VHH binders against F-box protein At3g56470. Designs and how they scored, part 42

Target 1, 367 residues: F-box protein At3g56470, of Arabidopsis thaliana (Mouse-ear cress) (q9lxz3)
Amino acid sequence: MVTRRRSKKKKKTKRKKQSSKEKEKYQTFINLPCDLLQLVISRLPLKDNIRASAVCKTWHEACVSLRVIHTSPWLIYFSKTDDSYELYDPSMQKNCNLHFPELSGFRVCYSKDGWLLMYNPNSYQLLFFNPFTRDCVPMPTLWMAYDQRMAFSCAPTSTSCLLFTVTSVTWNYITIKTYFANAKEWKTSVFKNRLQRNFNTFEQIVFSNGVFYCLTNTGCLALFDPSLNYWNVLPGRPPKRPGSNGCFMTEHQGEIFLIYMYRHMNPTVLKLDLTSFEWAERKTLGGLTIYASALSSESRAEQQKQSGIWNCLCLSVFHGFKRTCIYYKVDEESEVCFKWKKQNPYENIWIMPPLNLIDLPLFDHRI
Key: E = the ipSAE of ESMFold2; O = the ipSAE of OpenDDE; V2 = 0.75 times the mean of E and O plus 0.25 times the DockQ between their complexes.

## First folded at step 22 (VHH; framework vhh_7z1x_3)

Design j5 (from g2 with S54Y I58T I113S; at its last look DockQ between E and O 0.03; V2 from the best seeds 0.00; counts 0 for: pae O 13.6 > 2, placed apart)
Fold by ESMFold2, look of step 22:
Structure j5 (fold): chain B 367 residues (1-367), chain A 124 residues (1-124)
Amino acid sequence: as target 1 above (367 residues)
Amino acid sequence: QVQLVETGGGLVQPGGSLRLSCTASGFTFSSYDMNWVRQAPGKGLEWLSDISGYRSYTYYADSVKGRFTISRDNAKNTLYLQMNSLQPDDTAVYFCARTDLSGSYFQAPTFDSWGQGTQVTVSS
């Protein structure tokens, strides 16, 4: 039996035979040697791992340690017909459908570090949302145009969290609004535009090495350094790929990647040279796995060649006319398809679950 | 007053070559991405190639990659298409088209101005 800090004495009853056999099975699992416990826990689905972590201190530490090793990014999709969202773990092929009415009318603006920035265009409300913990962190209101992008630098639990948006782009000027944690109001800054075309919207924004990189709809890359309050347009554009149907941009350890998408599943991966600001095509990811989403992308390095999710571009896409999730191996120009629910795959967002899922409202934690 | 005028079409034998030209006027040519598009008899429009105003980056449809070469001379306000290894399936009217400035770099291009077209016929 696991003894909690707040001791709850369990009173024995007349059901001794049934209770004693259950105790014998329960005690057998609790008293396993560490090596055997690790083997058992490593085979559990996430939900059962979380339940097992509530058994005792030894199981808790083992479950949490192995949980980190076995977790992978999940997909999230917000329903267009009700106030629900779906979380899907493709590695375990498990999903959770959740209802959260407080987000009625909100849309996703940006995702990073397991957090979503949500905006309600009717009320001008902004908030951070963690879909696993259901934590919300409200932000000061701001009016945003339909095509206006907003990004943040890190989780809102950090004192370094900074929100960034471009509110207008005119012939000669760019207006930027920023919000640093616990400021009274938004800071407004105006800069020379310096873009060759005067009318731009932004396709992608990533935060890397203290700087926001902003990719325009014209292929230009701009830089905002919040520590210097500095804006400029970088030289160079990625090679244009006619027939592309969108792009993703992501960051890993200070390196910036751009992924062209096509209607028929032949993505191109480019890497930005941070010295010349020229884009170069990559024929290998060098062990890096990229999970691509329209609003932001997760990345991580995996060096296990035995994994099906290693050195891959991971996409939730149409394969032909079927909605599917594929893992595209750039080195091999090959794909592995996994079945996915019939939803628009480009509207799915990769998100990393938190390391500790115990006490979450979406999971059962009973012994 | 935007004008695009194609020249250089004609009759050619299979395996032959042609060079098309498109002279532009009424706008700042070097500021625009330019395209070649064709229409075969009884068929829809097929985009072939484009070249950026910025740094002259080139892109090609798979059907013409390796056989056709797009280029531009911004001093002469002229767009070119060098067509090699022509086959009967290349028979079409070839149009010069200007990319709409409001379009997305990462989406299929939209064209706001077209030339009159020039006929290319590949037959024995």
Scores: ipSAE 0.074, ipTM 0.444, lowest interface PAE 5.2, mean pLDDT 74
Fold by OpenDDE, look of step 22:
Structure j5 (fold): chain B 367 residues (1-367), chain A 124 residues (1-124)
Amino acid sequence: as target 1 above (367 residues)
Amino acid sequence: QVQLVETGGGLVQPGGSLRLSCTASGFTFSSYDMNWVRQAPGKGLEWLSDISGYRSYTYYADSVKGRFTISRDNAKNTLYLQMNSLQPDDTAVYFCARTDLSGSYFQAPTFDSWGQGTQVTVSS
């Protein structure tokens, strides 16, 4: 009678081991650490990201979080002689002609977060313009010198949007004007001029972490803190004179970069040490792509090699008598010139397209 | 005392050229943006062109763009306006004006100093 009990125990142990191995096989992709999942998803094209988002809730969340469609900046060409605008998407290598009769007589002053700061020198009107939505946000009038630089902190749709410009530099004083979103008037602040008396003009202005950084043509860096109403000239200088042409300053995640070309030299990339306020040369962008123009600079960490434009400088530059856009790989020290239309560096600007390009009237294929 | 003195005005035929000069004194010329402004008979002041103090960047009104050229010689404290392809509607008193650095930039550029003007007459 004893013999029959032994056989039933062996069958139960085999079924438990098979079920545990089958469960282990299905757990392989579901249990990816969040960081690895994000890493994988970050490398997926948008189409695949969308597909991946259908896999599970965790993947969906990761996909959506990473669907920060790092849209490649577009290049907008604007003529000083006519009211013609052209958008170029370097990722798709597509051109779009734009007509904005409402911007007749306006010039571009600055671009950030998909918005153009537009100025009419005849009427002294200043406005924000979104070329993708055609939204317009008017501001109080301001007279601007031709070479006067302006910058703003963020999209004018934000209540935190702040406009900044230096309106006057005298031997003794610097006059700054700021405009807060929805303010009635410009705020004027006057500070003692601590710049060197060697014909300093402001070439580049960027906003980072609540502060406007202002680079002079002599390589002096000044900062303005609107919250403190504080102006200071920083002691740090670029190792070489950046020159008046082909100097670009950009911000990425709190880091400040300076890109400059001197005559026939390759672009030099400097990074600001925010502790010492010294510039250090960078031989690599660390996966960063910088899109720089005279009136705008955009940067992104491109995870996808889709367009071949990654880990490079995209510059609108004067190279001698040539006006061209160049792609420069810092790590390879190689330049690719895009035979684009002879474009004045001051007649083009990088602009971030909206994330939802599908809704853009620009793509109304009804032509 | 700030002084601006315009010279070079006169009578010219349509299609002709004229070069205006403005000599500045009493201030650091290179520190100021300078302007040319004109006033035609029975019309208001019309801004034509400016040039920055240090970089000598130039800007032009549409009415004169391509025809007029503003320049400066900081060593000579002199502002120039080369006028080409002059037309009868260019007939006006032309003024050299210094941009007011203290002015509220909220409005049209204010000028803190003006010359006496020089008459330009374009007539056949």
Scores: ipSAE 0.000, ipTM 0.227, lowest interface PAE 13.6, mean pLDDT 80
ESMFold2 (binder alone), look of step 22: mean pLDDT 85; pTM 0.857

Design j6 (from j2 with S104E; at its last look DockQ between E and O 0.03; V2 from the best seeds 0.00; counts 0 for: pae E 12.8 > 2, placed apart)
Fold by ESMFold2, look of step 22:
Structure j6 (fold): chain B 367 residues (1-367), chain A 124 residues (1-124)
Amino acid sequence: as target 1 above (367 residues)
Amino acid sequence: QVQLVETGGGLVQPGGSLRLSCTASGFTFSSYDMNWVRQAPGKGLEWLSDIRGSRSYTYYADSVKGRFTISRDNAKNTLYLQMNSLQPDDTAVYFCARTDLSGEYFQAPTFDSWGQGTQVTVSS
């Protein structure tokens, strides 16, 4: 394989306009056939792939196109006692313990696109936090009730990022608050409440195809279309099996899934038909892996098994005063438990690491 | 209504063994996670172990791991605790307890039913 010593000579040749003999040598390395270049690059570990991408433009494009980056979600555990945070990738059994003093006093609300939405209930402060880059984006303050959920549509670095929350002030009305990036203040909209009366809370919110879907504790599904300023309660209700004790909702590529959890029985997976708004039970995940937590869920589809966690539900739960991950295949019952030594952690959330991890390894290892 | 009755406690020498039983009635036993909890003289409650209704999953406190074994017989509505290598520090009243199903897996469990307890005493 070509070393960095030869790239150094190429650099010196261009700067000093060296002899034609060295010029011809550099042209030989640059002019490798595409299939040989692909073979060389496909054998490189990520660190060396990143270094090789600095050779020239054709190598850069080949390295990026062949770069294999593990994209499985990671679990973040939030300790309230010492501002410590644990990032854990259960598919690779990697972990990293970090300290984020920026987040002192904050609790997590939602996760999407590698960003966390964090809220301080004492100061009413909101901020976005990226645990991979440590970027922090403050938001205008907002008072929220303890059981009030908030979500966002995409990374806060996008001009289309929209924050969304919904509450029922009375059994007659609901209140929706939204915030676009760079706005002066939160926008408030009020709608007649058409949900089942008494004690409806919104447990799950997902953003899909330009709208927010909101699931209540009673299984009622509503949507908010911010482009139309439109709220409506959808007609379908998922069937509820005896013994169900909770649910999760997730979105994958425009499709919406609901998982009914049972403490000691097999979960049920439903898919929403976006035309009829009926829920249909799924017998298989078809290669989809769903990572569920109380505040948000992530999903990932792979055509070929990569990580040992494939085609299953991955659930972060607390059992016997220990945290664990339970993996369940829908067409068969199976469980793989991971034990962490920290006792009684109460908050966790799945987060997808950036698809391109080039900046994270490179800034620590580029020499 | 719901009843949990422990048996099998008593006096034992250090290094000895005991097997505790808890007979359940008044509910569908196989649908509930079951626990053992103890209280030493002058101390608070200490959770020891649980077992899911399916019997596929068990969990233990670090203080008893490797020495105690929880099991259940759903046909007999009975929960067991096999205690080996007992030490004087294991002297306590031992309770069986039923996990409250009203919570979600993402919350620490609470217990909605308890037995009367059985005394285990390990001589020093």
Scores: ipSAE 0.000, ipTM 0.215, lowest interface PAE 12.8, mean pLDDT 72
Fold by OpenDDE, look of step 22:
Structure j6 (fold): chain B 367 residues (1-367), chain A 124 residues (1-124)
Amino acid sequence: as target 1 above (367 residues)
Amino acid sequence: QVQLVETGGGLVQPGGSLRLSCTASGFTFSSYDMNWVRQAPGKGLEWLSDIRGSRSYTYYADSVKGRFTISRDNAKNTLYLQMNSLQPDDTAVYFCARTDLSGEYFQAPTFDSWGQGTQVTVSS
């Protein structure tokens, strides 16, 4: 009677091993750990990122989160002599001709968050312009000097958008004007002038963490806090005179960088210590790519080697008597050779493209 | 005393070229923005172009853009206006004017000093 019991135990062990192997087979790309998914998505060009975002909710979220980080700025070429515009995507090495008859007589003053600040010196009109959507946001008129710098804090679609400019520098006083989005008029603030007597012009203005930083041609850094209506000249100075040409200031995640070059010299990168307000030279960009122009600067932590434009400076500069754009590897102290259009540093500006480029009329689907 | 003296005006045929000069004295020329302004018969003053002091940035009115070129030689205290492709409607008295530094940048520039002007006549 004893013999029958042994056979039943062997069948249970085979079923457990098959179920674990079947569970391994259904590990689709859908179940990738978030970190790996992000890594994969980070390597996708924008077009593929957009496609990937249609796969599932998890992919969508990952794609959108990475679009902000990895979208390379575009360069807009604009003529001072005519109303011609050209958009260049360095990642794709593609040019697009832009036609904006509505901007006739306007010049570019600044760029941030995909918007251009445009000024018409004949009518004294200011407006925000989105070259991708052709949206316009008008502002109250303001006369501006040709070399007067302006900056704004964020896209004009935000109620927090603030436009900033210095309208007067006298021996005793500095006059600042600010414009809040949808305001009726400019706000004027007057402060005691604490700049050195050799002050000439403000060269670069950037917004960071609620504050406008203003760099003079003499290397003085001033700050304006709109929330406090506070103006101050910081004690820190760059180690060398940045000059009026080939000096760029950019902000990345609260950090402020200064890039400058002299004549035939290699670019120097300085980082501001926000505690001591001293500039420190950086021999590496730490994985950043900085796109710098006279009127705008953008920075990206690019993980992708897509175009070879990574961990480098992309500059519109004067090189001696030549006007050119250069790619410079800070860590290698070498110029990267890319096909780059000869352009006046003051006739081009970096701009962030929108995240949803597919919907842009600019992409002639015919190619 | 601040002095501005324009020269180079004259009669020119349509399509012709002319170069105006303005010699400055009595002030630090390189520290001031300089302008060309014209007045046509029976018309008001028309601003044409400016050039900034040390930076030599230039700007032009649409009416002269692409045809006129403003330049300066700070060593010679001289402002220039190269005028090409002249047209009959360019007929005017041309003035060199210094920008008033006391003015606000958010306001239209004022001029604190003027030359006597030089006549430019474009006629066939």
Scores: ipSAE 0.000, ipTM 0.257, lowest interface PAE 10.6, mean pLDDT 80
ESMFold2 (binder alone), look of step 22: mean pLDDT 83; pTM 0.844

## First folded at step 24 (VHH; framework vhh_7z1x_3)

Design l1 (from j4 with T99Q; at its last look DockQ between E and O 0.04; V2 from the best seeds 0.00; counts 0 for: pae O 10.2 > 2, placed apart)
Fold by OpenDDE, look of step 24:
Structure l1 (fold): chain B 367 residues (1-367), chain A 124 residues (1-124)
Amino acid sequence: as target 1 above (367 residues)
Amino acid sequence: QVQLVETGGGLVQPGGSLRLSCTASGFTFSSYDMNWVRQAPGKGLEWLSDIRGSSSYTYYADSVKGRFTISRDNAKNTLYLQMNSLQPDDTAVYFCARQDLSGSYFQAPTFDIWGQGTQVTVSS
């Protein structure tokens, strides 16, 4: 009877050793060169990418990085008449209706990293809202003018998230307010106004490499460095005054682009030289796709031609009484128009969807 | 001369009502979307409401929705704002503004003509 107990212990030890050896075999793939790993991961379907991301930290990072590359921004429309929201995926040409009663009375202010900045003009409430998860991060109240622009640096889930706005422009002074993640109060900074005295309003704000860049309606570019509490007006101006023309500013990997369009003209793309602070016209986007809206713009480097949308501007534009989304190929100087619902510039915005789109109940992927 | 002239402002008690008028001249009134905007002391401009040229379409800011009603009489070249249930926070200069038809494809509606404004004070 004693002999049978010894054999069961040996089988448990062999299974533990096999499990440890199998773990060791999986560890050998951890040492793949980063480029090779990315190449392999790039070939994986999303489901397998997700699985691969669970292997180790290195694989996780590689998998996530590749997921981001393949995710196209969605357009959100915010109805003024009801608490209904519409999501549009331009890549799939799919619409989804959403209802957010929690956002009743709120208007969209900005979008970045899959989050919306929302403002209620009645209660002066500000909050971050994730339309995909319905997560909400409240902020201290702030009174804002209807045309006041706000921007934030990154997702509010990051402790490095910084909110920025210009609250006042007088003849002599500019007042800036910033809010750091988890702060109790807004920080107020006052600077001398060095802008030209031509009724300057800030129309576009982007964050890049620790700095907020602010574009005025007259084409003046200013910067604010929160770390230094430094404000300056840059000398560079776009070659053509944006005037009443729509301008979009976006940031991609430290590069800043300005898109402007005149009626009956092709969009012009400018890139900021960060050394000279001059704008240079670009005839190509170098594989970049820019999703532009009045409040904020997104950019993506398309590695895979999957959607056929590369080197393109995707613009939510007004065309008379019709609202359209325009795809403009900068290199080919060609335009494709997609009709959509009537919208206001403050009622639509591009947003990055989450990486795990499969888990989003929003689109019945069964069709 | 193109102009807008607001009238009807004044002192009113909380809970009271007031009707503002804006008379347009010098342009085809019916061809333009019209807006009401206000500015409270020490605050920026706040958009309140708009009405399309055909008067069939109106928008309201949430702050005034259900309390204020925008209307127009194209025959009289007059824009109206009926304000009910007024509150102290409604104290402001109220402006009539014409929406610019030449607005850009990418910008919020711009206003090219403004009235001088009319003061509304809500106080007990």
Scores: ipSAE 0.006, ipTM 0.253, lowest interface PAE 10.2, mean pLDDT 81
Fold by ESMFold2, look of step 24:
Structure l1 (fold): chain B 367 residues (1-367), chain A 124 residues (1-124)
Amino acid sequence: as target 1 above (367 residues)
Amino acid sequence: QVQLVETGGGLVQPGGSLRLSCTASGFTFSSYDMNWVRQAPGKGLEWLSDIRGSSSYTYYADSVKGRFTISRDNAKNTLYLQMNSLQPDDTAVYFCARQDLSGSYFQAPTFDIWGQGTQVTVSS
């Protein structure tokens, strides 16, 4: 009864019950059958779900179960004007705005395994950030001549985590810096620049099978193998798609995918053949769900077929003139759009929440 | 003065061939990807073909693949389009166009410099 704000009957004048006289009704309320409790809890925003999980064992189990069932990746957006960020669950159309002042001046460079790589171009500070735990893992400072994309191979909590960036490109040379977990300093390597003169940026970087694949604005795909200290520009290019409005690239279990975006047409998916380096269109995802954004490298095989959120491209894009989030089923050429207005949806980043948020004290204190 | 000038248009019978030329001046020709675009009467612009500054790669719209061949001579600052098996639907004004360096391969090409165009008419 203490939790039922509307059930106190339809009167506007005052809130009837906040006193301890409702303790008896409160106790009987927490003994609801599990299926009814789950229905009530499913209507709660995340913040209230976490608070409800502290009520009793039955509520705790129901709240945690609903969190686990609802394990789809979220979108994160960093404010351009302050030190806040917003987490958004498109499937529930719910958001929360969070504050972390220590990130003032930082921008996101890459997202993988629930972690963000953050860079401050004025101080040259670099760190990993987990927006759910609020953990930061600082890295040695890094100077870059201009904005370049960075990437990392896995979570920074792993001893095998490797950072990669291209720090400068001249007409004759390309400079690559890498950082292996617990190293003293960045390793610098300089290679002959084999890119075209109209190259000026990397659009996408993914890590796959021990190497970094780098897609340029000119369509060239380059490879850096850190174990061999080897750089090369690979043959071939994706087919041109007249009318395309950008692309995303991702990796899953050694397979590399490229997604062409359009303003008024369905996206298309290509897969790289790693023996011929040719790109071929895919008409099915074969059970794979891809969560693509400009800075994300998330993907996973969804073996369960629940709620229709499987075997999809999940994108944060312009759709027509509206900002939206799209779950697109390639096999069925169908989509589900969610309303979430931001200045530029390409600045949203997919990130995987941890399985159980309630055991994370820092996150709990931030809700 | 940056300039593109097309030549080689004219009247041709169905099934015939033409070779268009585009002479460039006022910029480093080999640094730019070059394109052919056409506009049929009463229609919008249609992109046809693209060639890299290095001449190493060429790309074609499906409507002309196998019939048209783009090439360039960087020493002469000249872009070419060899058009074979011409049909009446190929009747159009043909433009050469310089691709904007600020663009992305993964977006529709944008063109910052255009020629005046040359008329190609295919009729019996």
Scores: ipSAE 0.222, ipTM 0.561, lowest interface PAE 2.8, mean pLDDT 74
ESMFold2 (binder alone), look of step 24: mean pLDDT 86; pTM 0.869

